# VHH binders against Protein KTI12 homolog (KTI12): the designs that were tried, part 4

Target 1, 302 residues: Protein KTI12 homolog (KTI12), of Arabidopsis thaliana (Mouse-ear cress) (q9lmh0)
Amino acid sequence: MALVVICGQPCSGKSIAAVTLAETLKESETKQSVRIIDEASFHLDRNQNYANMPAEKNLRGKLRSDVDRSVSTGEIVIVDSLNSIKGYRYELWCIARAAGIRYCVVYCDVDEAHCRQWNKERSDRGEDGYDDGIFEDLVRRFEKPERRNRWDSPLFELYPSREVIDKSSPVILEAVTYLTKTVDSKTQDVRILQPSIATQAARFSEANSLYELDRATQEIINAIVEQQSLGAAISRVTLGNELPPIEICRPIGLPELRRLRRTFVKLMGQSSLSGPPLPTDADSAKRRFVDYLNREFGGNNA
Key: E = the ipSAE of ESMFold2; O = the ipSAE of OpenDDE; V2 = 0.75 times the mean of E and O plus 0.25 times the DockQ between their complexes.

## First folded at step 1 (VHH)

Design f1 (framework vhh_6fv0_2)
Fold by ESMFold2-Fast, scan of step 1:
Structure f1 (fold): chain B 302 residues (1-302), chain A 121 residues (1-121)
Amino acid sequence: as target 1 above (302 residues)
Amino acid sequence: QVQLQESGGGLVQPGGSLRLSCAASGFTFSSYAMYWVRQAPEKGLEWVSTISSGGGSTYYKDSVKGRFTVSRDNAKNTLYLQMNSLKPEDAAQYYCARDYYDSSGYYFDYRGQGTQVTVSS
């Protein structure tokens, strides 16, 4: 599964990029299932969608809802729209991170003059073009993606005004390679070039509980590792009289314990509307983590 | 290997000023965003400020905004917090912390031993 965000100025060749990428993915050695989410599904004309701020927010909300719903299907989801607002791309990136799937941005970098000409050509052919006022407003408000931002990375840049975009385009092939690479520990890691300070500030306002959770879960992992290092074949890790024991059916390696801890902290760090409330103290955090570990290990024991 | 060492804390009267420093070693300091966090007696750890890796972006807890200024000197591997117009509510152990991001979200992976700030007469 993956989320691909197509980004670009109005009339910059985004739909050609989306379709080309989707077809190349379907024809790849791994034969990916691909879904494109676009504005056409809402049956509103282009100028109606962008006539005013409430209409644009409504469109973005509908697209975001479709993405959120679709990331549970096991398909690669491509969002084909302007995706011109940094905050909106950030929201889409958050959906991908919450779902634990790969994410990338495909940017169609076309200058204003070419976009304006292509918009005119669409209108001249009786196809959907933007009214001049709407077009110029969208161009003015466009927020160009930057590779240093997590919600804009990895960034695959296409230049439709300088080259033909087709299945042999090098950047399309690079994106396909990224999206279809073999699942292993290194390819599962979503690396970011630079932390998002805005995201940090938002999480940190809730993060007194998250830092308590981090410390508490690390103490539990240290106790498991220490007791396993004693050389006895252990089926139970005892953590004191106030915590339930951890039942294990096999030696558990540190990499697995770290992965389980990261998953647990992620689950606890999700929106209050989407997950359980954060623990209020270290003991509650430890109890929830021990319960989580016992559930994860219990299936293997059976 | 990673080490963070805070200094500059002390006793001040309400309305006074202090400048905290954090000396970093054992990692590429200029590659990490940094935090100032604090913990008052009987209370949890509280975020105070964030500074981007290059120093160009700064963020503050609402209650300290306009009174505190975070800065860094990447050539000296040092983080600073200038605290003006100190209030009794600012009394806490202050820590510098290194930013960390993984699949679980944003938090810090290392912090220093802290420096105590007391605000009383």
Scores: ipSAE 0.000, ipTM 0.113, lowest interface PAE 17.9, mean pLDDT 73

Design f10 (framework vhh_6fv0_2)
Fold by ESMFold2-Fast, scan of step 1:
Structure f10 (fold): chain B 302 residues (1-302), chain A 121 residues (1-121)
Amino acid sequence: as target 1 above (302 residues)
Amino acid sequence: QVQLQESGGGLVQPGGSLRLSCAASGFTFSSYGMYWVRQAPEKGLEWVSTISSSGGSTYYKDSVKGRFTVSRDNAKNTLYLQMNSLKPEDAAQYYCARGSYFDWLSPFDYRGQGTQVTVSS
């Protein structure tokens, strides 16, 4: 019926996306049969699968063979792997076209820093993580899907570092609608269904507010560290057009910046009576944190 | 294998109290910040409370401040939510969730199956 290719950086939440999509499809009005093809089915160590090019090619060959067998069964087939190389996604697209079935890509868009942290967490838990050298090589070789390419379309983008991926996720529901829609004619099959991510300057949900505070403040810390690395005595850190600069009169170490960030976030969470309202978006959170830092560093004359 | 198991939900009258528990296993509980989140029928997930890995810092949704208290026992790998002065608006499926980073205040990556809280007379 359809081939779904899950794509993303190592440790970007792909398996959660695959399972969530599969369960939502099985519970849909059409009660669609779904099969997930993943690396775990081959019982090989993750690092052995990506240790060298022959091993990686062997893994892709096994996954491709399983896909080719499965697309004739009348099920929706979800391929849960890195699918990081555009040439390989093109090959999977060719299989779908030859079989006359629907095709789409679900992309878990997570930045490198989050992927590295999640990989570290997996390793620290004794779970199947990537060795640092293998992880960095995979990140370097990742080829981001592009909606303009037919083998990357329709493209459904998820942001596991910025949202909870569950059965109510708008993008999951859009993908389910695409995969389960009734086809009355050839004309419907040639329509390009582009997922609409309603990007409005959205107000934070309460759960997202804490996440956005954490993310926004960490971005500010990263900018300070980066700019200090370019000069021994930087006195002003510029953060772009919408934010005031951070005035510093001495080098600020990472431990101090981390302490200030934790204190700021705690203050934001505990303020409940008559202080200014909590930030409503990431830019407001950044502005409040910059103002806080300037006060702490003496830039705003206390 | 990360597992989170909630308990302690039930039916309570308005103004009543309940204590929720979450038993954690499969990870170093004391290294992670934890969340309580809830979902009422036909509504999205709503954040309720956060507690740091040590238990030294706690945060609450404005509507539950002064009524709910989050705590943890790292020796027992257990998270708690004491709910007092319950209102009809508090009726929901309550989930505990683990922060995705070792430092607290990160997006959560694992959630339990939940425990139902019903508030009615």
Scores: ipSAE 0.000, ipTM 0.115, lowest interface PAE 16.8, mean pLDDT 73

Design f11 (framework vhh_6fv0_2)
Fold by ESMFold2-Fast, scan of step 1:
Structure f11 (fold): chain B 302 residues (1-302), chain A 120 residues (1-120)
Amino acid sequence: as target 1 above (302 residues)
Amino acid sequence: QVQLQESGGGLVQPGGSLRLSCAASGFTFSNYAMYWVRQAPEKGLEWVSTISWSGGSTYYKDSVKGRFTVSRDNAKNTLYLQMNSLKPEDAAQYYCARLGSYWDSSFDYRGQGTQVTVSS
């Protein structure tokens, strides 16, 4: 039995960490039962939950009550919320201690700039993001977990802005080991054979790259169309100092640009068989598409 | 609530066909690229196919090219995977998935999945 507290700034990848941990535990050799307790069970949107201090205290009270009730069920309980306040994490630790079960904190360590960007992107996608005022208030009040504190230990740190978090993540596997099995540390080192980390990471990187290709190529097309709409005869489209300009020999219509984009994206999909590796970020995807367009506009296919 | 619910799996003999469906709700389905991923017993998650937000671009794992076809109906918030000429190696739990924000480094798949068994 165990209690796992997921901790991190708003929009720091906490829910992905919680789901990944839960699925890894369910698929482990012990076939562990897992319950995730989150804010969704209370049928309030995130902005209502954090609109004022009474609402926030009420939410923490409901989550705490649910945890206290759940720790006797024989499952591993994961609390997926901000868990940003040191005193609240202390209360959760007290529940685990009183129940005589294992406890740990999983911390998604993402800087404020990335969290702001992710929050903005969620809002742009029509997902429930935090209102700016609420987001900034939560960021200011966030109390980072420290492994020297008993209620923040053991501490498993994830870096969602620097790495893919999946079932093969070393920190996830370390947490699973802690939660499903304890060994006498005095006898000998325990090593868990990690399943094909490279294979799973490559699969997720490939799918992420295809998504970035789709988004980045559309951004390039939008930039070309916008600059052509200025009405001036343009022989080159400038996209910023990190990308080469696109050299245009004639006016290019939107249907042709869309066709070239479809062809490029299909080519990149096919190259997963062999060829160069797929780009892993937006800048690399944009660079490759710009290079492709310059080839298409500047010369013959040989 | 954001939900993805898979269906259409089952037991089939080698060479058979199945059509998987994924019903999406709680978000603007037409704004997201969608993915099919699978997990075989004792193996990790494996990407199978991708379809762009508009349905204009599709991508496949090499071993399923020519056999699987992904499609979507944005008016019905539904994703599909047509699987033909199934092989024993295709046996797995299949999930539909959505990538989170640009900075989210993993998939957000929410359904329990649908099981595909290929045996004689």
Scores: ipSAE 0.000, ipTM 0.103, lowest interface PAE 20.0, mean pLDDT 73

Design f12 (framework vhh_6fv0_2)
Fold by ESMFold2-Fast, scan of step 1:
Structure f12 (fold): chain B 302 residues (1-302), chain A 120 residues (1-120)
Amino acid sequence: as target 1 above (302 residues)
Amino acid sequence: QVQLQESGGGLVQPGGSLRLSCAASGFTFSSYAMYWVRQAPEKGLEWVSTISSSGGSTYYKDSVKGRFTVSRDNAKNTLYLQMNSLKPEDAAQYYCAKHRGYSGYYFDYRGQGTQVTVSS
């Protein structure tokens, strides 16, 4: 009753993530039935599948066809492949929408150097690794999933080079919790809390918002500290495409940043019922904190 | 049917210690990550710590790192929070919570809580 798309660079630990997720789902309170669709089911080695554009297109077509057949079975379907092209992930998302089932992306975020090393180690052992030319081509063409895109959301990020992926992994457990929610299996997930259960809805929103707020504001402070340490004189701190830059007119010390963060968090906590609503996700929390800092630093151009 | 019952709170002096417990029922405790969260009278709900389903991974709010230790006993369906070197800012109603899901961390259920007061 759900479609899970595993995504990542070649040799990024995707199959371990897929198997771990499937086993955790089978052991969950609701004991979900799970099916993994992967390249091994087509009886071709990986270099044959990625030798040229027609072969790669054929592989994607076969995987898509298997997914489309499987989404009506009442099982959770996990697609374990590169899923590297955003247009292809969009097509898989459309299949889930047409079937009225839940959808998510699990991304194994591993840097190219580690993926290259793991590919070499597999080849050295006589296991099914990628030929160097094929590997470098796949790495170059990889289109990283982004949470702002509907076909890449919700996005669960794993870091196999920084942590062991097992049944106790927090992100795996988060994905399992999302996938085992039962009341919306036949309808699109609307992610809205019912107003008639106002205290419960407020508690859940507040709890999530405060956790995200704490983490998000610390990430912003870390970015400011890092960029100030890098430059001789920094007048602008950039935080990516979705967030406005922070304008600073002087170097800002860590004690001042910590004081501003503490004040901001207190203001958000006190205003949860009578002021603006608390942010419900990390991006909203970061945006509000950046806006707060820009006001406090006085670098406003308009 | 999911129930969480916190205990072990009380009044301690600054620098003192307390051990909180949470008894869980109505779900497969060993399958879920668990949280400790707290709420002071004039503040919103604040995340304190997370423990993975197996107990192999633990995470803490920066201000409590090195002072608090979360643990669990899956055979007894019980979650613990050992709090050392307590500070006045740690005074709050403490709740245990079940992992909810979606992007980031959400709380599915919370108990009635246990009050921690740090004062002479």
Scores: ipSAE 0.000, ipTM 0.117, lowest interface PAE 19.9, mean pLDDT 73

Design f13 (framework vhh_6fv0_2)
Fold by ESMFold2-Fast, scan of step 1:
Structure f13 (fold): chain B 302 residues (1-302), chain A 121 residues (1-121)
Amino acid sequence: as target 1 above (302 residues)
Amino acid sequence: QVQLQESGGGLVQPGGSLRLSCAASGFTFSSYAMYWVRQAPEKGLEWVSTISYSGGSTYYKDSVKGRFTVSRDNAKNTLYLQMNSLKPEDAAQYYCARTYVEVTSGYFDYRGQGTQVTVSS
């Protein structure tokens, strides 16, 4: 059991990668059962799915729900779509972790010029191409996967504009080996689990708000854990300039901090529907999370 | 209920050796990668080593490469850390841990009570 996320620019050869991977897995010595979840399964025109933000969010929601449903079947699930937004890839990764299954990303790295040409050629043939406006919007908003991020790792990179993607492709064979070997679904690459620390404050984009929120809140958790590890009787955790301190009356363990962060992220997701909007930057996200923790620990939130 | 219990710590002179053990219970040990982490007084938690579920892959902090060796016995549900050529900077409380995957690094879902390693001149 595994979840494979195919990622790439519009018209970057993603479906060829998905089909090739699925066929190679089915023909492997272990004879894996494979399911591909893609946009075609919804019987909607491609341009209808990406016509506006609500339609796009609805498509991502449907794909995510289908993935969540499918990860309990005992099959390898391949989700073949743009998967262009870090926040959405993070959500898919969370589904895999909750299900206790293996996860990886297959990235079709093709430059914009080739993608535009291939889109034009598909449209000229009457195939499923993107309208120019939709294509350019998707290209502009694409967030390239990075192997230092857990939700983008392990990362298998393909270059369809520079090579033929088929069952003999070394990267396809590497992915098959990873997916078919006897490994624990919770096995992690430590190098990938220890990304570099960035101190630059960044405005949250609409496309990756959940990813940025997760990153900001985890920085707070890391600071709490580190300060508690320096002493057994910490009653106040100081987080730096402009953030209120976290007031605690007892040592707080990692499992409790993880549960509280997960609950906070879920609450922020719910509030985007009818409550206050999501934080617009990392500092605002950290402030709200600190306020949440102080509420849970009995600190001053007035 | 997941439980991790470390042992094997003690006082050793610089250049000496120690072998740490971690007894695991309450989960399928052979299905999880395991971690060794340490914490010196007045310092944060520091990752030391990782071993894959099968023992086929091992990873080490740069400063301990060639000196420390992590291993496991899945039949006995036990994790080991062989520490050679110990230095004063290796003095710390050592913990074994099981990882739960989250978005950022250094996140452990379970950690034992630890075993103290002291290196004195």
Scores: ipSAE 0.000, ipTM 0.108, lowest interface PAE 18.3, mean pLDDT 73

Design f14 (framework vhh_6fv0_2; at its last look DockQ between E and O 0.43; V2 from the best seeds 0.00; counts 0 for: pae E 12.1 > 2)
Fold by ESMFold2-Fast, scan of step 1:
Structure f14 (fold): chain B 302 residues (1-302), chain A 121 residues (1-121)
Amino acid sequence: as target 1 above (302 residues)
Amino acid sequence: QVQLQESGGGLVQPGGSLRLSCAASGFTFSDYAMYWVRQAPEKGLEWVSTISSGGGSTYYKDSVKGRFTVSRDNAKNTLYLQMNSLKPEDAAQYYCARDFSDYLEWGFDYRGQGTQVTVSS
């Protein structure tokens, strides 16, 4: 009845955090049933999972599929992996939202130097560690969670290099409290029932697609703001060579553009019900966003 | 103070038509996507339709597609739902709702008191 995403750099104490949280939940007043989905569940070693992009995509696909399958069981599901790419965390958040269950991120915030030392110590003890090349690549690509992002919230931050993580840890107890409390009926925000989880899963097959959509729409907004700054009476915004221009009848502020972008991303999720599938590349995403803006700026005459 | 006031509900026979209206005040109506949602007796709240802030994009629940049409008049701060070929299963309390301006989440922060639609012979 909840999805917990454990996040952190390689060798940052994630598995200890996951196990501690699971045990604390099982011993709570509500006696929660908890399932941990992790890399060990697929019987591959760390270096095999991260040896190349196909292997890494295969791992993320397996974890995501297991999460999607598990959210209907009534258990609290904990995903214990790097969960380092924000697009992938967004996909997991979408699965939770479609299922109507609670979601949170537990972040093991450990600096690179300590992670590197702990990786070395693990290898020195004959335990599974990351090869140096794989470790450095994973650290370079890590995208730190931010509580300002919906898919990174609520965010519970642990500091394994500064404190002992156990069942009495204040942050663990806060996460348990969040996960076990009944939904407050006083909440002003109401969640609308979305299309089935199977439909949502089919449309969000690649983690990088959401990142490309985010980047593409930001580039369009930046271009509009920049061109409006150059002139007092601009009626047309010219974009890259392959994109149509944006026709405007008035100055458009950044807050309005950000709102339109948020609405666009939301409405794209309904494209399977009334139009083409999600954009497959950045250029297609830019084109659809430009078309959307032209329709919105043209007004409604009804 | 945000206010949403629905009207146009009533009793209609199967196959009949109704046009719902929602008068909005207390906010810049043209800045928000709007929803029509409904609740049948002893059932949960159900999404029916979405219209973008400028009215350029509309979306419908599969079971109402081709029968219902959502539209808006931003100059009059009014949202509409034209309902044709009404079925007994369409009977519900109908609410208009304001999208809560969240980046990626579906949801609304305000809805009206609703207007009752009854479909019976």
Scores: ipSAE 0.000, ipTM 0.364, lowest interface PAE 11.0, mean pLDDT 76
Fold by OpenDDE, look of step 2:
Structure f14 (fold): chain B 302 residues (1-302), chain A 121 residues (1-121)
Amino acid sequence: as target 1 above (302 residues)
Amino acid sequence: QVQLQESGGGLVQPGGSLRLSCAASGFTFSDYAMYWVRQAPEKGLEWVSTISSGGGSTYYKDSVKGRFTVSRDNAKNTLYLQMNSLKPEDAAQYYCARDFSDYLEWGFDYRGQGTQVTVSS
């Protein structure tokens, strides 16, 4: 049992990768049942699905729901979609973790130029291509998977613009090996995800909110760093935009700021489960983060 | 080595109070948010409370809000849970747990051995 997340920019060869992987898995010695979950299965038009944020959210919700239902079936589930949002990959990872199954990401790494070309070619062939505006937006919003992230690991990288993706592809074979390998006490390379409280309780319903939260908090961190660089004895950081100042009794290093930011984002995710919803706009996010920082810096005095 | 050791559990009557402690060692305690979680018999592990690394922010399960208070002393590497107005449904093994260090992941990577809380008339 496993969840495979296909990731890539629009028209990066994801479907070919998914199908190739699925076929290779089916032909493997384990003869595991494989299911591909894709947008086409929902009979949804690409341009309609990605026409706006609500539509995209709806699509992601449908995919997620289907994945959630499918991971318990004992099958290898392959999610063939853009899966471009880091937060969304995290959600899928959480599903896999909650299910106690294997997880991996297959990334189709293709440059934008090739993707654009392929999109055009699809359109020329009368296939489902993306409209130019939608395509550009998707490319712009794409978050590349990173091996250091649990929800992006293990990461199998394909290069469809450089190599033919087929059953003999070394990366495909590696992925298949990973997905079909028998786990014993000596097996250290296979990660079987274990359920956690977080994965059971926390489904980030709002991937977009997390993205905004990430951006907003980063801006705050940057502002703090910048202001501190201007003077060693700053006791107050003024952020503008009608945000309250940050009261600091000592210079705060970047590592600490990053830690605080990370913790804040995590806690906001948690709080959304039992408390106020995630901020829906950047200003609200900034305000909440500033408040958090002030509490963290002041709390040591209480 | 990361170590978490809970204490303070016991038998109390309904309406009673307990204060749990968790002694942390083997890591920089002040860098991590901490959790209290509990497991009742025949039930799964459930989240009870979270406290931020600096202690400035606290979060609670709805069922314990107003009754439980999480706190921490970073100088002593100790996490606390004051439990007031205890109910029979609060009876469980209580664990302290350390937050993951990853950016987006909400969860814990280490948990103590736990301390037993029993609520009975």
Scores: ipSAE 0.311, ipTM 0.725, lowest interface PAE 1.6, mean pLDDT 86
Fold by ESMFold2, look of step 2:
Structure f14 (fold): chain B 302 residues (1-302), chain A 121 residues (1-121)
Amino acid sequence: as target 1 above (302 residues)
Amino acid sequence: QVQLQESGGGLVQPGGSLRLSCAASGFTFSDYAMYWVRQAPEKGLEWVSTISSGGGSTYYKDSVKGRFTVSRDNAKNTLYLQMNSLKPEDAAQYYCARDFSDYLEWGFDYRGQGTQVTVSS
């Protein structure tokens, strides 16, 4: 079972990619059942779904709910929509993580000019193109997936304007291999917790908070690395007027910093129902992480 | 070669206490956050408690908060769980686990047989 998020600009070939991936998966040796969740299942046209912010938000909510119901059925689920908002992709990643299944993003990377041309061609053929105003708004608001973000990884990039997307496409085959691979025999006894539906719903209300947490913690790590590069032993890392300094009595390597950040983010994502709410802004997130680091390096700062 | 060995379980009456231990070897224990998780018959694996790599931060599931205390001794490579005011709902096989992130996924890496906690009057 797996969750695949198709991502790309309007009119970038996402539906072709989704259908191609689904057909390739159905023909693989695993014969895993595959379901595409798309905007057509809601019986509204494209321009109605994106006419205004309330309509768009309702569409995302319906898609998310259908994904949440579908991940427990044993199928490979492909979400064929714009998936343009970083926080929304994070919410989908949380669903996959809670269900203990593989997750990936398939990104149709097409420049705006080709997307605009293809939108016009669809309209000229009498097909369901986007109205110009809606199209330009969607292009402007698109948030490109980034490999460094855990909720955008692994990332499989397609280039529909530069190559034919079919079952022989190397990237499609790479995605199929990832989605159908067996667990390493040395790690088959690893188990992942399966939170309740209520727990999952509460975590999804925090999607942008966890995105801000991830970004804020990386900024702190970057500051530590930068200040250590200034001298042989920096005993105090300063972070600005509103944050306590980080007291470091020895050089801290990037591998240790990455482990500490990973643990902190996992703790915050797991314990949000039983402890303080997740920070909703970057400054609060930084303060919590700084407190965490100081406790790890030398005990409680207080 | 990662090894985690749980001990200290047993039969206890409601309201009683137990102290669980987890001996760790085959990895640098002080580099890892550690977890206690538990599994009752016919139930899924449930997170109980977390302690940071240095021991400075502890976290608990709501149902055990105030009753359970996680601690660690990095010099002895040992993780502990002090369980007080035990309830029948706490009866389970208890495992220690270390931090795990294989494919940018959240998870627990547990290796031992666990130790059984039984609460009966």
Scores: ipSAE 0.000, ipTM 0.332, lowest interface PAE 12.1, mean pLDDT 75
ESMFold2 (binder alone), look of step 2: mean pLDDT 80; pTM 0.813

Design f15 (framework vhh_6fv0_2)
Fold by ESMFold2-Fast, scan of step 1:
Structure f15 (fold): chain B 302 residues (1-302), chain A 119 residues (1-119)
Amino acid sequence: as target 1 above (302 residues)
Amino acid sequence: QVQLQESGGGLVQPGGSLRLSCAASGFTFSSYWMYWVRQAPEKGLEWVSTISSGGDSTYYKDSVKGRFTVSRDNAKNTLYLQMNSLKPEDAAQYYCAKGDYEYWYFDLRGQGTQVTVSS
C-alpha cells in the first residue's frame, strides 16, 4: 500500500508518532494492515548501533533490506528510525517508487534542547537512552527534511514539544487521509529525479568516494584470496549477509584478480567524470564490484 | 546470460540523423532502467541518456538535450536512441547498458556501434 518514513532528532517522539499513526490506520474505515520496522526488532543495544560509522551503516542496511522485503500492495510499512541522512531517505523513496506505492515523511520537529532533556529523562528512568557523545554526534549530522525535495514529500510535521500527539491530532488525521485514498497509478505525483541526493553527495566528495572504492575492492580481493587458500575446489566465496556470494568456476590467481580490479576502478572513475557518480559508501562499492566479478567469472569464460 | 547488441551506427555529415537500437536478451528487460553511454577515441566513457523501466522518465546529458531522444519497446526488448542535428563532438562508440537503479550506475554488456560525423 504505502511506505511511511518517520524522521527526527534522537529522542524527538518518533516512536510515539509511529505507534499513533499505526493505530489510527488500523482503526480507519479501510482497516489497513500496518507493519512498523524499527531498531528494536534487531535486538541490538541502541548505543552499539551508533557507536561508529560501520555499525551505523550496518543498521541502515538492515532497515533498508527489511523495508525492501516488507513492501507490498496490501500493507502500509512504517520505518521508525532516525532516518536522518538525506541520501538514505532518497534510497527509501526509490524503493517506494520502484514498488509503485504511496510514500510520505512524518517529521517530529523538536529542538535540540528538548531532545537532550528527553534523552536525559529516558536514561534516568532506566530506558534505552543515547550516551552523550553518541547523541551529540547524531544531532550534529542530522539533515532536516525539506518539502521542496521529492523524497521528503509529502511532509507531515509534528511538534511533540508543543502539542500532544494522539489519534485526534490534525496532522495524524491528514496523513491517514493521504495514506487511505484510492491509489491510481496513472495519477501518481511522486517521480524519480536526477541526480539523486546520494549521487550529489558522491559528486561533492569524489575523493572520499574514490578512496572508499579502492578500499572496498581491495577487501573483496583479499577475501577471495583467503578463501581460495583454504581449498583449491572452492566454487563459492561468501562475503557476508548483505552481499551476494562470488561464484567461481575455476581457481583464480592474484594477477587476474588485480587486473579485474584495475579495470573496474578505471571504469568507475570514467563513469564519475563523464556521467553517473561514484558509490557513496563501502557497501555500495562492494556490491558493484561483486556484481562485476560474478559476470566476469560466470559461465566458465576461459 | 545477459546480452546487449547495439546497431544503427554509421558515417553521417554534420547536421544529419541516426537511430541507434539495442536488442536485449537474458534478463527481464521491462524491469530495468536502461542507459546510453559513449566513448570517443582516447577519451573516457561518457553518459548520454537514461530511461526508466516503464519509459515514463527520460534524462539527457546537457549537450544532447533537444537533439537526442531515448525510447524503449518492452514488448520487443529493444532500446532506441534517436540522434538529430549530429555534431562532430558526437562521434564515438555508442553502448547501451543495463542499470542498477539503486546505484545510478551501469554495466557495459554490448560491443557497441560506431558513430562517425565527418564533413
Scores: ipSAE 0.000, ipTM 0.112, lowest interface PAE 18.6, mean pLDDT 73

